# Designs tried in a protein design chat: VHH binders against q9y6x5. Part 148

Target 1, 379 residues: q9y6x5
Amino acid sequence: LPPKLLLVSFDGFRADYLKNYEFPHLQNFIKEGVLVEHVKNVFITKTFPNHYSIVTGLYEESHGIVANSMYDAVTKKHFSDSNDKDPFWWNEAVPIWVTNQLQENRSSAAAMWPGTDVPIHDTISSYFMNYNSSVSFEERLNNITMWLNNSNPPVTFATLYWEEPDASGHKYGPEDKENMSRVLKKIDDLIGDLVQRLKMLGLWENLNVIITSDHGMTQCSQDRLINLDSCIDHSYYTLIDLSPVAAILPKINRTEVYNKLKNCSPHMNVYLKEDIPNRFYYQHNDRIQPIILVADEGWTIVLNESSQKLGDHGYDNSLPSMHPFLAAHGPAFHKGYKHSTINIVDIYPMMCHILGLKPHPNNGTFGHTKCLLVDQWCI

## First folded at step 7 (VHH)

Design wa21 (framework vhh_5j56_2)
Fold by ESMFold2-Fast, scan of step 7:
Structure wa21 (fold): chain B 379 residues (1-379), chain A 127 residues (1-127)
Amino acid sequence: as target 1 above (379 residues)
Amino acid sequence: QVQLVESGGGLVQPGGSLRLSCVASGFTFSGSDYYAIGWFRQAPGKEREGLSSISGSSGGYTSYSDSVKGRFTISRDNAKNTVYLQMNSLKPEDTAVYYCAAGEYIRGSDYLTYDYWGQGTQVTVSS
């Protein structure tokens, strides 16, 4: 009886892929649901930060997952994509599955969404899969649908994460039409499988489904490299994160490091932490390093080496290439409605409304998403 | 345990052709783009260079570096758990030890990580 929501992420699904490739299954989903053409994500436009922003409604400086590689100067702890299970990193916010379990005595289920295999505020998703990239989409979907149908207390919030098209976007670059066409067709087929499975199991008519992503992808090149070693010697700093946003921890005077970096390349901006543009909302957290380098779109920061990445993300969140989309279907959503733009932090208060949860204070604006919902007045 | 074994290297004249083979054990193509076999080379005194990759999907999604695009072709035989690199129009600068590697994508890594490497096979292009 309670409202149910399945949140699906296809990592690195750039919004304008929808305009350049054919998605018959996704288009059928949208025809009977809603489409938001662009979602303005948070800075930096990376996987862990944006996935956590979707489920908390917070900017990175507020939820504490400020990059895929982090250092906390207070505790001297290090975070990486393969060393992400320390609750310390995740405890600066309350994700929606925790709220779902604590407010209503409901269950949550998770197939590999970042943070769902970690106890956060002493609460872990009721059902979850430990991260393993070798597990097929079908197996993730089978577990999620089993838990949606066979749980007590009932699973009312479920998440499903898939690594494509991000992996292929990095490997081929988003401008490789031949390879990206094949990858995106496969994703569309997976969306078809998802809808078919939900229909077969009697879930489709009563389940709200959101399909979204954390960021886009831009084309990189061996002709667009910034060699950090030509700017400054390694003895002057510790490198916490490299590209396209470099996080610099000085070993000498901060101003001296800044002066060595600030005029090194016309294709990156160098910021002292307090000078980071306010529009990024990327300043007020101990995990943000004293000096941040931001490469221009399509430029890669390297350490005296070539880069094998033909596509990348992490760039300025005002760039359309960094934007994902959002599509949704279910009893909470209008049918055949198209919306231009929302902020990624707006997804959280919308999901709380659908589930009947009281949202924790957040940076989203419910008004931005109300036109998607059948129970709201849209002007 | 993943193990990769390369074969097919040798000495060829400029303009010649070679086909390298990479046999995987403890690893199978799972119909997933998350698994890839990549070909790399390392010439004396130079860093390792990525050349080509093929995904584990049934479509066999492929990529090539600019230095070999149009000359080299990657393919796979899933029944034999083998990946091939067909090298045509070989040049003296193609002289290197050629390595096969199995890669897996993990969330947040921003690239395929190649954790399993073969021992390498020598390719020498000389008159």
Scores: ipSAE 0.273, ipTM 0.645, lowest interface PAE 2.4, mean pLDDT 90

Design wa22 (framework vhh_5j56_2)
Fold by ESMFold2-Fast, scan of step 7:
Structure wa22 (fold): chain B 379 residues (1-379), chain A 127 residues (1-127)
Amino acid sequence: as target 1 above (379 residues)
Amino acid sequence: QVQLVESGGGLVQPGGSLRLSCVASGFTFSGSDYYAIGWFRQAPGKEREGLSSISGSSGGYTSYSDSVKGRFTISRDNAKNTVYLQMNSLKPEDTAVYYCAAGEYIRGSDYFEYDYWGQGTQVTVSS
């Protein structure tokens, strides 16, 4: 039997939710598998960048998905959640489903993972669903399990994406215990449904399953706003991305724009591109704009308006509130093992190892995930 | 084609009750946790304010503004594809046009946006 792997993402699942809420189904999954308590994601801590880092093992400056909103000055193309299907944006890296299909005579399947409905290097996931948020978790799961069980050549890599708890995290904020408790209970029930479906189909004992996320969530407030219009007139720049990391394209002298911004608020840092801290690995890509503003945790950048967001992410990746977790179960993984921290870019080389694929050059370190795996020595 | 149709508005005396209904067509609540249905109102000369929302495939996630919490209750009937706003202890300051709106969260948008709006229903609280 060729090894099979299902990679599941619950968007915006902050690591410390596991400590503060009850997850009976997830805890049963972990009891017979592994838990990584914190995954240090890439900067910026946003959905598209981190989902692509998981499947490429690359920092954002290397894979080219540097934000959820991007601009290319040469082609005048704009990337956003509504314009995410142009291969131009995705072609700076090779995601694992492409490698899986090209190195081996094997298929990949996808339910809504970012990039899987786009031909990347002229290769699209063998089975996929076009993105539609209205499609239920059950329908996504039914398609993935059908493809895992009935495909020829065999589906050896499958992905499943779900928008919660990110949607509710933004709407209610992570400190709304009443609403977040109900949201997280529903997610735990979906994990229970996932495990039950795999058991009923006879897939559970021979399938490797990873449950992870792209980022966490922090509480925002109308008392913590940075009004960019109080710093600089909008005629001086084009705004490419706003909050909590603003991407500024100057229409006038760059130094003049920088000087108007650099001391505007004590609650944001203003960087010329070449001065962005090296630890972010967020500098060496043309899609990164000449001036980047980084708000402090829980602060929202606005344009002379209020914000309705009670939760947000995108902040400094050193912040524990920005970290997701990783849980895994299957023949490749130890049972009952707990690990403290890995980098999100480490997931890719681990998955390549499980599938027997040669990884493309990447920023991950296989050694960081060795203790999770039964076929590796942890000393 | 997504449509929302409000009904149940009218004239009531202070202290009275009304139940507003919002019937959705062009989408269903049964499969998606990302369709949020909200109730908003706008009084003459004022901006629209959010009052209450219900989200999740089961209708399990609700919110209320401070001005209506304890007086208004939002609920959903998935089989009828309908959202209700039960309004109790009505006051003259509740006089407004009431709107039903549907919002969708999509990956990477980082918030709920209410993209689909009904035509509104007038509620007048007057003796």
Scores: ipSAE 0.392, ipTM 0.683, lowest interface PAE 2.1, mean pLDDT 90

Design wa23 (framework vhh_5j56_2)
Fold by ESMFold2-Fast, scan of step 7:
Structure wa23 (fold): chain B 379 residues (1-379), chain A 127 residues (1-127)
Amino acid sequence: as target 1 above (379 residues)
Amino acid sequence: QVQLVESGGGLVQPGGSLRLSCVASGFTFSGSDYYAIGWFRQAPGKEREGLSSISGSSGGYTSYSDSVKGRFTISRDNAKNTVYLQMNSLKPEDTAVYYCAAGEYIRGSDYFDYDYWGQGTQVTVSS
């Protein structure tokens, strides 16, 4: 019987939440498994880019999902939530469910992980749910566990995505302890439900389960706004993405647009594409615009208006507030082991190893996750 | 088609109380953890400001702006598909048109967007 893996994402689960709130169900999961305290995600620290980095092991410039809103200068196509089903956007990489289905006679199952309802390299998840935010965690879990138990060829890789605590993080901000404590308690209860369901179905002891997230969250404020209209007139550029990383497509000379933006705010860095810091690995893709603006942590870029965001992400990936965690349990993982930090791109080659798949070329380093695994030497 | 109808506005003396109601049609508050209902106001000569919101399938998650925290209380009656804003210790500066708004979170949107707005109800605090 081939090994099986369930990958679960709670969107926007900042690593530091584990230190500031009680998670009895998650702590029981970790006690008999492993915890990576910080996962250093990829820049920009956004939902679609980081979810795709987890399942491809690639930086955004390499896998092509460079933002939640993007423009491809070569083909002149626009990407948004409404365009996430166009395979064009997803075809610059091979996600793990495609590798899983193509290398051996195996199936993949998906409950709303970004990209899983899209045919990528003419391959779609064997079992999947079209994205619908109104579908409960319980219904997503019921479908995933049914497919894990009742599929031929067997489902060996399954994904489960949940929008919280990102939705509440944006709405209330991570410093709203009263509302965040209720949201996080509910997530912990959902983790309890997940474990209970797997135990009732006889899956718990033989299934590898990873619980992780794509990014963290930081507090925003009406006192920390950067008004782009104070810097430059709309007639000079097309705005591809706004905040906290603005993607600017000049309608006039690039140098003139850059000069109008360069010193506009002390809380924003302005980069020509070729000057974007190498450490971001955010330069070599046609979907990265000629000028990128990067706001400082907690600052929001606006167009002559207020912002309703009390929390946001997308900021510099070196910021601990942008980091998620990773917890895992199952026959592949040690019990009671804590690790400090891995890179989010390291998750893909680790998952390929667990599933016995040959990884596509990627930016992850298998050695970084070696100490989590029982079949590896951690010396 | 989602519609929101506000009621309960009117004239009140400083220190008084009012309860605003927001009745939704075409939209069910109890069906999704990602649906949010917010109260906003716009005073003459000022920008629109957010005051309070309620979300979660049970209505258990609430927030308040600093200007109204401790004076205003948001609540929800799922059976009546209605959201309330209880306003206590009203001040002349609370005079504004009050709006109810509803929205749903979608992955990658990076915020709750309030897609549906009521017509507003006038609140006047004066002697």
Scores: ipSAE 0.333, ipTM 0.697, lowest interface PAE 2.4, mean pLDDT 90

Design wa24 (framework vhh_5j56_2)
Fold by ESMFold2-Fast, scan of step 7:
Structure wa24 (fold): chain B 379 residues (1-379), chain A 127 residues (1-127)
Amino acid sequence: as target 1 above (379 residues)
Amino acid sequence: QVQLVESGGGLVQPGGSLRLSCVASGFTFSGSDYYAIGWFRQAPGKEREGLSSISGSSGGYTSYSDSVKGRFTISRDNAKNTVYLQMNSLKPEDTAVYYCAAGEYIRGSDYFSYDYWGQGTQVTVSS
């Protein structure tokens, strides 16, 4: 039987939530599997970019999903997280479900992972659900497990996406212990439901399961706002993305816009595109705008108004608050092994190895994940 | 499809109490964690102010603005698809039109979008 893998994402699950809250079901999963305590995600630390990095093994400048809001100056196209299914935005990389379907004549299944409801290089996930936030975790799980058991060609790669704890992290902030405790308890219960369903269906012993996330969350405040309207008149630029990384398209000379912005706030860094720090790997793509503003952790960029967000992400990927974790269980993985850190781009070549797929060129390093796998020597 | 109807407003003396109700149609509160119901108010010539919200499939998550914390309590009855705002120790500065709003979270949006609003109910606190 071919190896099978289920990749599960709980959006916005900050790594240190594992230290500060109780997760009995997740801890049982980890006890018989592996835990990577921190996953260093890619910059910017946003949902669409990092979900696409997980399944392509590429930095954002290479896969082309460089933000949740993007603009292409040549084609005049706009991308948003709520409405754009145009393959144009996704075609700069080949995600693992496409590789899975094309190399081995296998099927893929998807419950709402970003990009899976879009044809990419004329290939869409064999089974998928169109994005709808109102669809329960149970319904997503029911579809995924049905497809894993009842498909021809067999489903060997499946994805499952859930919006929490990101939704509540934004609404209440990660320091709201009462609300976050309830949210995280509910997620732990969903993990318990997942494991129980897989056991009931006879899938548990032969299925590789990865539970991970795209980013963390940091506390924001109405006392930590950067009012962009106090820096520059909106007639001088077009705003492509706002916070915490603002993407600025100048309507006048770029240097003049830069000079108006560079000393406006001590709580943001202002970069010309070519001056963006090399460590971000966020420069070599036409969708990255000529001027980028990067707010300090916990600061929100606004346009002469208050912010509703008590938590946010998108900040510098060196910040531990931006890091998710990775837990895994299954025949490919050791039992009871803990690892400190991997890069989020390392997940893709590891998954290709588990599935027996040849990875497309990528920024991940297979050696970083070797200690997690039973068929590899940890050196 | 989502419609919200507020009721329970009226005239009350300072120090008095009122309970506002918001009845939702076009969705149910049970089964989805991604619908939030919020209470907002707006006095003439002032911006709309957020007061309280309730979210989660069971109604387990609540928030309050500093101006009403300890005086107002939000709750819901899932069987009646209704959200309540219990307002105690009312002050003249609480005089406003009170609005119920429903918000939904969408992946990558980074916030609950309150796209569905009721017509409002007037609360007047005066002697």
Scores: ipSAE 0.462, ipTM 0.742, lowest interface PAE 1.9, mean pLDDT 90

Design wa25 (framework vhh_5j56_2)
Fold by ESMFold2-Fast, scan of step 7:
Structure wa25 (fold): chain B 379 residues (1-379), chain A 127 residues (1-127)
Amino acid sequence: as target 1 above (379 residues)
Amino acid sequence: QVQLVESGGGLVQPGGSLRLSCVASGFTFSGSDYYAIGWFRQAPGKEREGLSSISGSSGGYTSYSDSVKGRFTISRDNAKNTVYLQMNSLKPEDTAVYYCAAGEYIRGSDYFPYDYWGQGTQVTVSS
């Protein structure tokens, strides 16, 4: 029987929440599985870019989902809806569900993972739900487990996406211990429901389950705002993305726009595209704009207005506050093993190994995850 | 589709109390963690101010602005699809039109948009 894998994402689950809050259900999952304490995500540390990096093993400049809001300089197209279903935006990479369906006589199933409701290279997930935030975790889980148990050809790769704790992280900020405690307790209860449902259906013992996230969250403040209108007039540029990484398309000479912005704030770095730090792997794509502004952790870029966000992400991927975690359980994984750090791009080749798939060329390193796996020799 | 109706406003003396109600139709609070209800107010000649919000399927996630913290309490009755704002120790500065608003989080939005607004209920605090 072919191996099966369920990949679950809780959006915006900062790694250190595990140390500061109680997770009885998640801790039981980890006790009989593995925990990676920090996952170093890709830059920019945003939802759509990092979700696509998990399933492709590629940096954003390589897979083409470079932000939640984008402009393509060659085609003049705008990615204006964060749920845009135009295949154009997604076709620069091959996600794992496409590989799963094309290399093997196998099906894929999806409950709202970014990209799964889009035909990519003329291939859409065999079973999927169109994105609708009103659909409960229970309904998403019911559909996924139904498809895992009742499909021919068999569903061997399934994904499940949940919007919390990102929504509450933005609204309350990660330092609001009272509100975040209630949000995170609810997520732990959902993890308990997930495990119980898989046990009741006879799936638990033979299914590999990964629980992870795309990024973390950092505290913001009305005292930490960068007002672009104090430095440059709107007539000089088109704004493609705002905060905390602003994407600037000049309407006048690029150097003139750069000179107006370069000393705008001591809490923001201003880069010409060719000067973006190599460590970000955020340069070689037509969707990366000629000037990029990067705010310091906890600072919000605004256009002569206040921000109601008490938490945000998108910041430098070297920041521990931007890191999620990864927990996993199943026949492929050791029991009770704790690992310190992997790169988010390493998840894709690990998942391909578990499923017996040949990975497409990617930026991940299988060696970084081999210690998690029972069929690998870790020295 | 989504409709919000406020009630419970009126004239009250300084130090008094009022309970505002916001009845939602077109969705149910128990059905999704991603519908949040916020209370806002706008006084003549001033910008609209956010006061309090409640979210989560259980109604367990609440927030308050500094101007009302300790005096106002937000709560929710899922069976009645209604959100309440209990206002205690009212001051003349609390005089405003009070609005409830509903928003739904979507993946990648990086915010909680309040797209649906009630028509407002007048609160006047005067001796």
Scores: ipSAE 0.314, ipTM 0.679, lowest interface PAE 2.5, mean pLDDT 90

Design wa26 (framework vhh_5j56_2)
Fold by ESMFold2-Fast, scan of step 7:
Formats: structure tokens, sequence, C-alpha cells
Structure wa26 (fold): chain B 379 residues (1-379), chain A 127 residues (1-127)
């Protein structure tokens, strides 16, 4: 009957962690499925933007979630991680759970994927959990598996989000092998729990499961700070987002603000909006501010203070440290196949194909993922 | 409401030791992997600096600033809902008001946000 898909995200899971740490449960998953070693994410390499790109297949300038902190110049609204529930911010795209519910008369289920607790185009995920970081992985998994087995219309698309290893990546930095080893071992154990739960419930053989992430992590240091207060006075601008991509809204002439910033640090690039590199696909949206500052890898932008972050992300999406991986298992996927690289926007049209959905126009290329799929010709 | 109470401060000679305690009420340390307790200090005329934190359901995930690594040790007793900072080899530069703070990591925050603060306990390192 209808194909089913569970999409799992471990926030901030840098691709090369797979080569530097042991993942016995994840490696067993991959052995009988597929691995994409690098997923090239969208710029900026932040949580909300990339999670929404996975489920829409769109660049940030097209889907409208352009940062974790945003300002819309037309409506004068502000967005932050503490007030992400206004549908206004999410309505510039149609995520896959909305398409699933509207095209197929099927249900969607969600354990805390960004956007799933918001009505988007008047459609909210059929089953969802309001975001609460204190809710355990086990409780999220229990709800998802219950909904996959006990729903009418049937749940055919389900999502599961987990905050690690991002939280620990920020706190300890990716070069802290002792602490990161413990965190990553715990994640591998959670993957083992996931597989065991699906097997016990009779779901494993007929469910497609994707395990992926939104971005990687790079090492930061108190020795690599860019102090904006040494460049420009606070009276000249409103700060919309700080680090490692600063979003600057000028209170005076844009050229004057640009001139004060452009030569302030050798470790950041300063762009007028129209000069943002085309390769970023980060220009054509009212929520992208008139001036952006892009720090070099491992550099932190601060306001006359220290930073407690030992790891960060948001940097240039060409950097391998910013790339996550994708692993998948299920009837749609080959067994034991390894692929080098896809774009994060390619995940959406692949998922639409697996579910039999007509994708909305998107920036992904189905051809990039066809070699992962058993029903596709690949040479 | 989350409340934090520090104790164990006082006057100590250079090279001495103190153990600070932070008792929490309004939440339990073992209930969430994304709640952290951090120790901070602030000397007169200086910025507040982070020193150490402890998180995870087991209390196994610790961090230390370079200024205190090897001298200070953070630990917790989940049964007493208490976090400790063991301070050894104290220097005059360690003189400050010491604060414990409770923070939560939320999706997209990119850091533990420390929204709940104790009143502080004075540590003076002097002969």
Amino acid sequence: as target 1 above (379 residues)
Amino acid sequence: QVQLVESGGGLVQPGGSLRLSCVASGFTFSGSEYYAIGWFRQAPGKEREGLSSISGSSGGYTSYSDSVKGRFTISRDNAKNTVYLQMNSLKPEDTAVYYCAAGEYIRGSDYFTYDYWGQGTQVTVSS
C-alpha cells in the first residue's frame, strides 16, 4: 500500500565525525542501506534555514527562513528562536508534510522538526509535538511510532528532530575528542534504539528511514574574535543577527556604514546585499539585510565581549566542516551503496518521489539522488 | 520558578582551596540533558566571565575556561539537586563574586541561554 518515510535529523552532525569516531549502530544501518558522505547545505549554514531547505528543496532566499534571527523590512516583523510560531515567516514555501496532507489525503507526524508546530498555508502537521527541548528522544520516538501504526488516514511522512550533537558541539568544540566521543556514542546508542523500536513494532522492513543533519561544526577560540564595537558605533545600525554572519540594518546612509565596516577586520568579508556572491543564493528576499558580514571559518563576531562558544556554524557552505551526511535504509533504497555528495535541496524531490508526491517547484535535482533508489536507472 | 542559591565563599590565602555549592529549586538536574548549570564570576570593573559548566543527564559533560582548567573542578549531586565548584590553587586574580546560573539549550539558540541567576557569593584571595 502507500510508501512510508521517517526523516530523522541529528542537529549539527558534521560529516567527518563518521571517519573520526566509532558508530557501530549507524554503520550497521549503512551496511544494509545507503550513505551520502557529504551533503552540501545552503547558506547560511544555520539550523532553521537548512531544516526548512531539506523539506522544501529551496534556497533560503526562496523559502524565506534566511537566518535563526530575522527582520522583514516590508512588514517590520522580527523573528527569533523564541517566537518562531508566526506563520508569516514560514509561508514563502510549501513543506513536504503540507504537500503530503493535501495531495494524498494522508497524514503527517512530527516530533519537533522546525516548522511542524506552525500552520503553513493553513495546514499544520496532522500529529505534532510543540517544541520543548526537555522532551527525551525516547518520548519523541514513542509518539512517532505510535502515530505511524495507529492513524487514519495513515501517517506516510514522519519527522524526528534531536538537538545533539549541535548543543555539545557549541559548548565543547569539535576538537574536544573526549567530550565529543561521549556525545557521539550516546547518539549512536539512540540510533540503535530507533532501529530496535522499529523492528519490534514490525515497521523496519517496510519503512523508508533517512538519517541526516542540517550542518556541521567548526572549532572557535577566544583568540579568534572580531569586535564590531571597534569598527562602528551602535548608533549607526540595528543588529539583526550577529555571528558568524552579521545582518546589519543601517540607521544612517548605507554607504557610510559599509565604509566603516569594509576594512575593519582581515577575518571577515563585508557585502552590500547586491554584492553577495551568486554562489550563496542569498540575495533575493526582503529578510536579507542591506549589509551582511561573513566571518572566516572559526572566527566569532562579538560586541566588546568574550564568546563562550567553542564551536559554531553558519559559515560558507563550501567548507567541508559545514557539511552533514545522509544515511538511508528501506525498500526504496539500495543496500550497501556509497555516494560522494549531494546538495541539501536535492533531498526534497527524492522524498517526493519515494512518497509518490508531485513536488512544488524547487532548486533540487532529482538526477543527483537517483543512484540511491532501487526503482531508478543509474550508470 | 527556578531559584539558585550559592554558598561556600569567603576569604582564603593564595594557594588555598574553597568549595562553592549551588542549590537549585524549581527544576531537577537529572530531568533534562539540555539543562546546564554554569559558574561565572565578576570582579569590580570587569566583565562577567564564564568559568565552568556541567550538563547531561549523568552530569558527565563538563567544560572549563582556560583561566581555571586544571585548578577548578565542577561536579553535581543529583539527589541533593546541588552543583559544586571545587577551587584549588587559588590566586589573587580569582577574587570576584561567583555566580551559578541555570541555562537551557533550545533549537536554534546555538548556545545555552542562562536565564536564571543566583545572587552570588564573594570569594577573596588575599593574605
Scores: ipSAE 0.157, ipTM 0.542, lowest interface PAE 3.5, mean pLDDT 89

Design wa27 (framework vhh_5j56_2)
Fold by ESMFold2-Fast, scan of step 7:
Structure wa27 (fold): chain B 379 residues (1-379), chain A 127 residues (1-127)
Amino acid sequence: as target 1 above (379 residues)
Amino acid sequence: QVQLVESGGGLVQPGGSLRLSCVASGFTFSGDDYYAIGWFRQAPGKEREGLSSISGSSGGYTSYSDSVKGRFTISRDNAKNTVYLQMNSLKPEDTAVYYCAAGEYIRGSDYFTYDYWGQGTQVTVSS
């Protein structure tokens, strides 16, 4: 029987939510599985970049999804959350579902994971749902479990994406304990539903399940705004992405734009592309703009207006507030094991190992995750 | 196709009460966890101000701006696909056009965006 893996993402699930709220269903899952307390994500700490890093094992500069809003100066193409279906943007890497379908005679299934409704290297997930935010978790789960149980060739890799707690994290902020408590309880109930559904269908005992997220969330405030219009006139640049990492394409000399921005606020760093810190691995891609502004944690970059965000992410990936967790259960995983930290790029080679796939060259290190696995020696 | 229609505005004396209604069409409240309904207002020469929102499949998540907290109450009737704003202890400063807006969250948007707006209903608080 080929090994099977279901990869589940709850967008914006900050790791320390596990310490501040009760998750009875998730805790039961972890008790018989493994927990990685912190996953160090890639920079920038945004949805599309980190979801693609999970399934490719690559830094953003290598896989090409470098932000949620991107511009390619050679082709004049624009990428956004509402215009993400052009294969051009995704073709700089090979995600695991493509590898699964091409290396083995196996199928993949997807409920709305970023990139799964796009043909990448002329290969689309065998079963997929086109992205639609109004589709319930239950409908996504029903389709995934149907495909896991009724496909030929067998679905061996499946993905399931859910927008919470990111949506509520942005709207209420992570410090709104009353609203966040209700949102997180609902997510725990959805995890309970997922486990129950897999048990009822006889899938639970032989399926590997990973529950993770792409990033965390930090508190924002109307008292912590950086107004770019006070720094520089709109005629001097094109804005490709705004906050908390602004991507600036100069319409005049790059040095002149840099000089107008560099001392504008004590709460952001201004980088020429070649001066972006090496630790970010955010430099070697044409989609990274000539000037990048990086706001300090909890600060929002605006254009002469207020922000409705009470929470945000995209900040420095060294910040614990930006880190998600990883929990896993199944025949490949130890039971009752806790691990402190892995890099988000380490998930890909681990998943390839579980599925028996040869990984494409990647930035992950299999050794970082081997203590999670029953078939590996851990020292 | 999402449409919002506001009603219940009018002229009221200071200290009075009004209930605004927002009827939604093109979507169902009870089935859509991603739909939030917000109430906003704008007076001539002022910026648009967010007042209150209600979200979640049960209507369990509510918020209020400091300017209206304790005076205004948001609620919904899922069977009628309607959101209400009960406005008590009205002041002359509450005079504005009141807008109902519906929003959804799209992965990667980093905002709960209010992309669907009603035409507004005038509220005037004067003697």
Scores: ipSAE 0.456, ipTM 0.778, lowest interface PAE 1.6, mean pLDDT 90

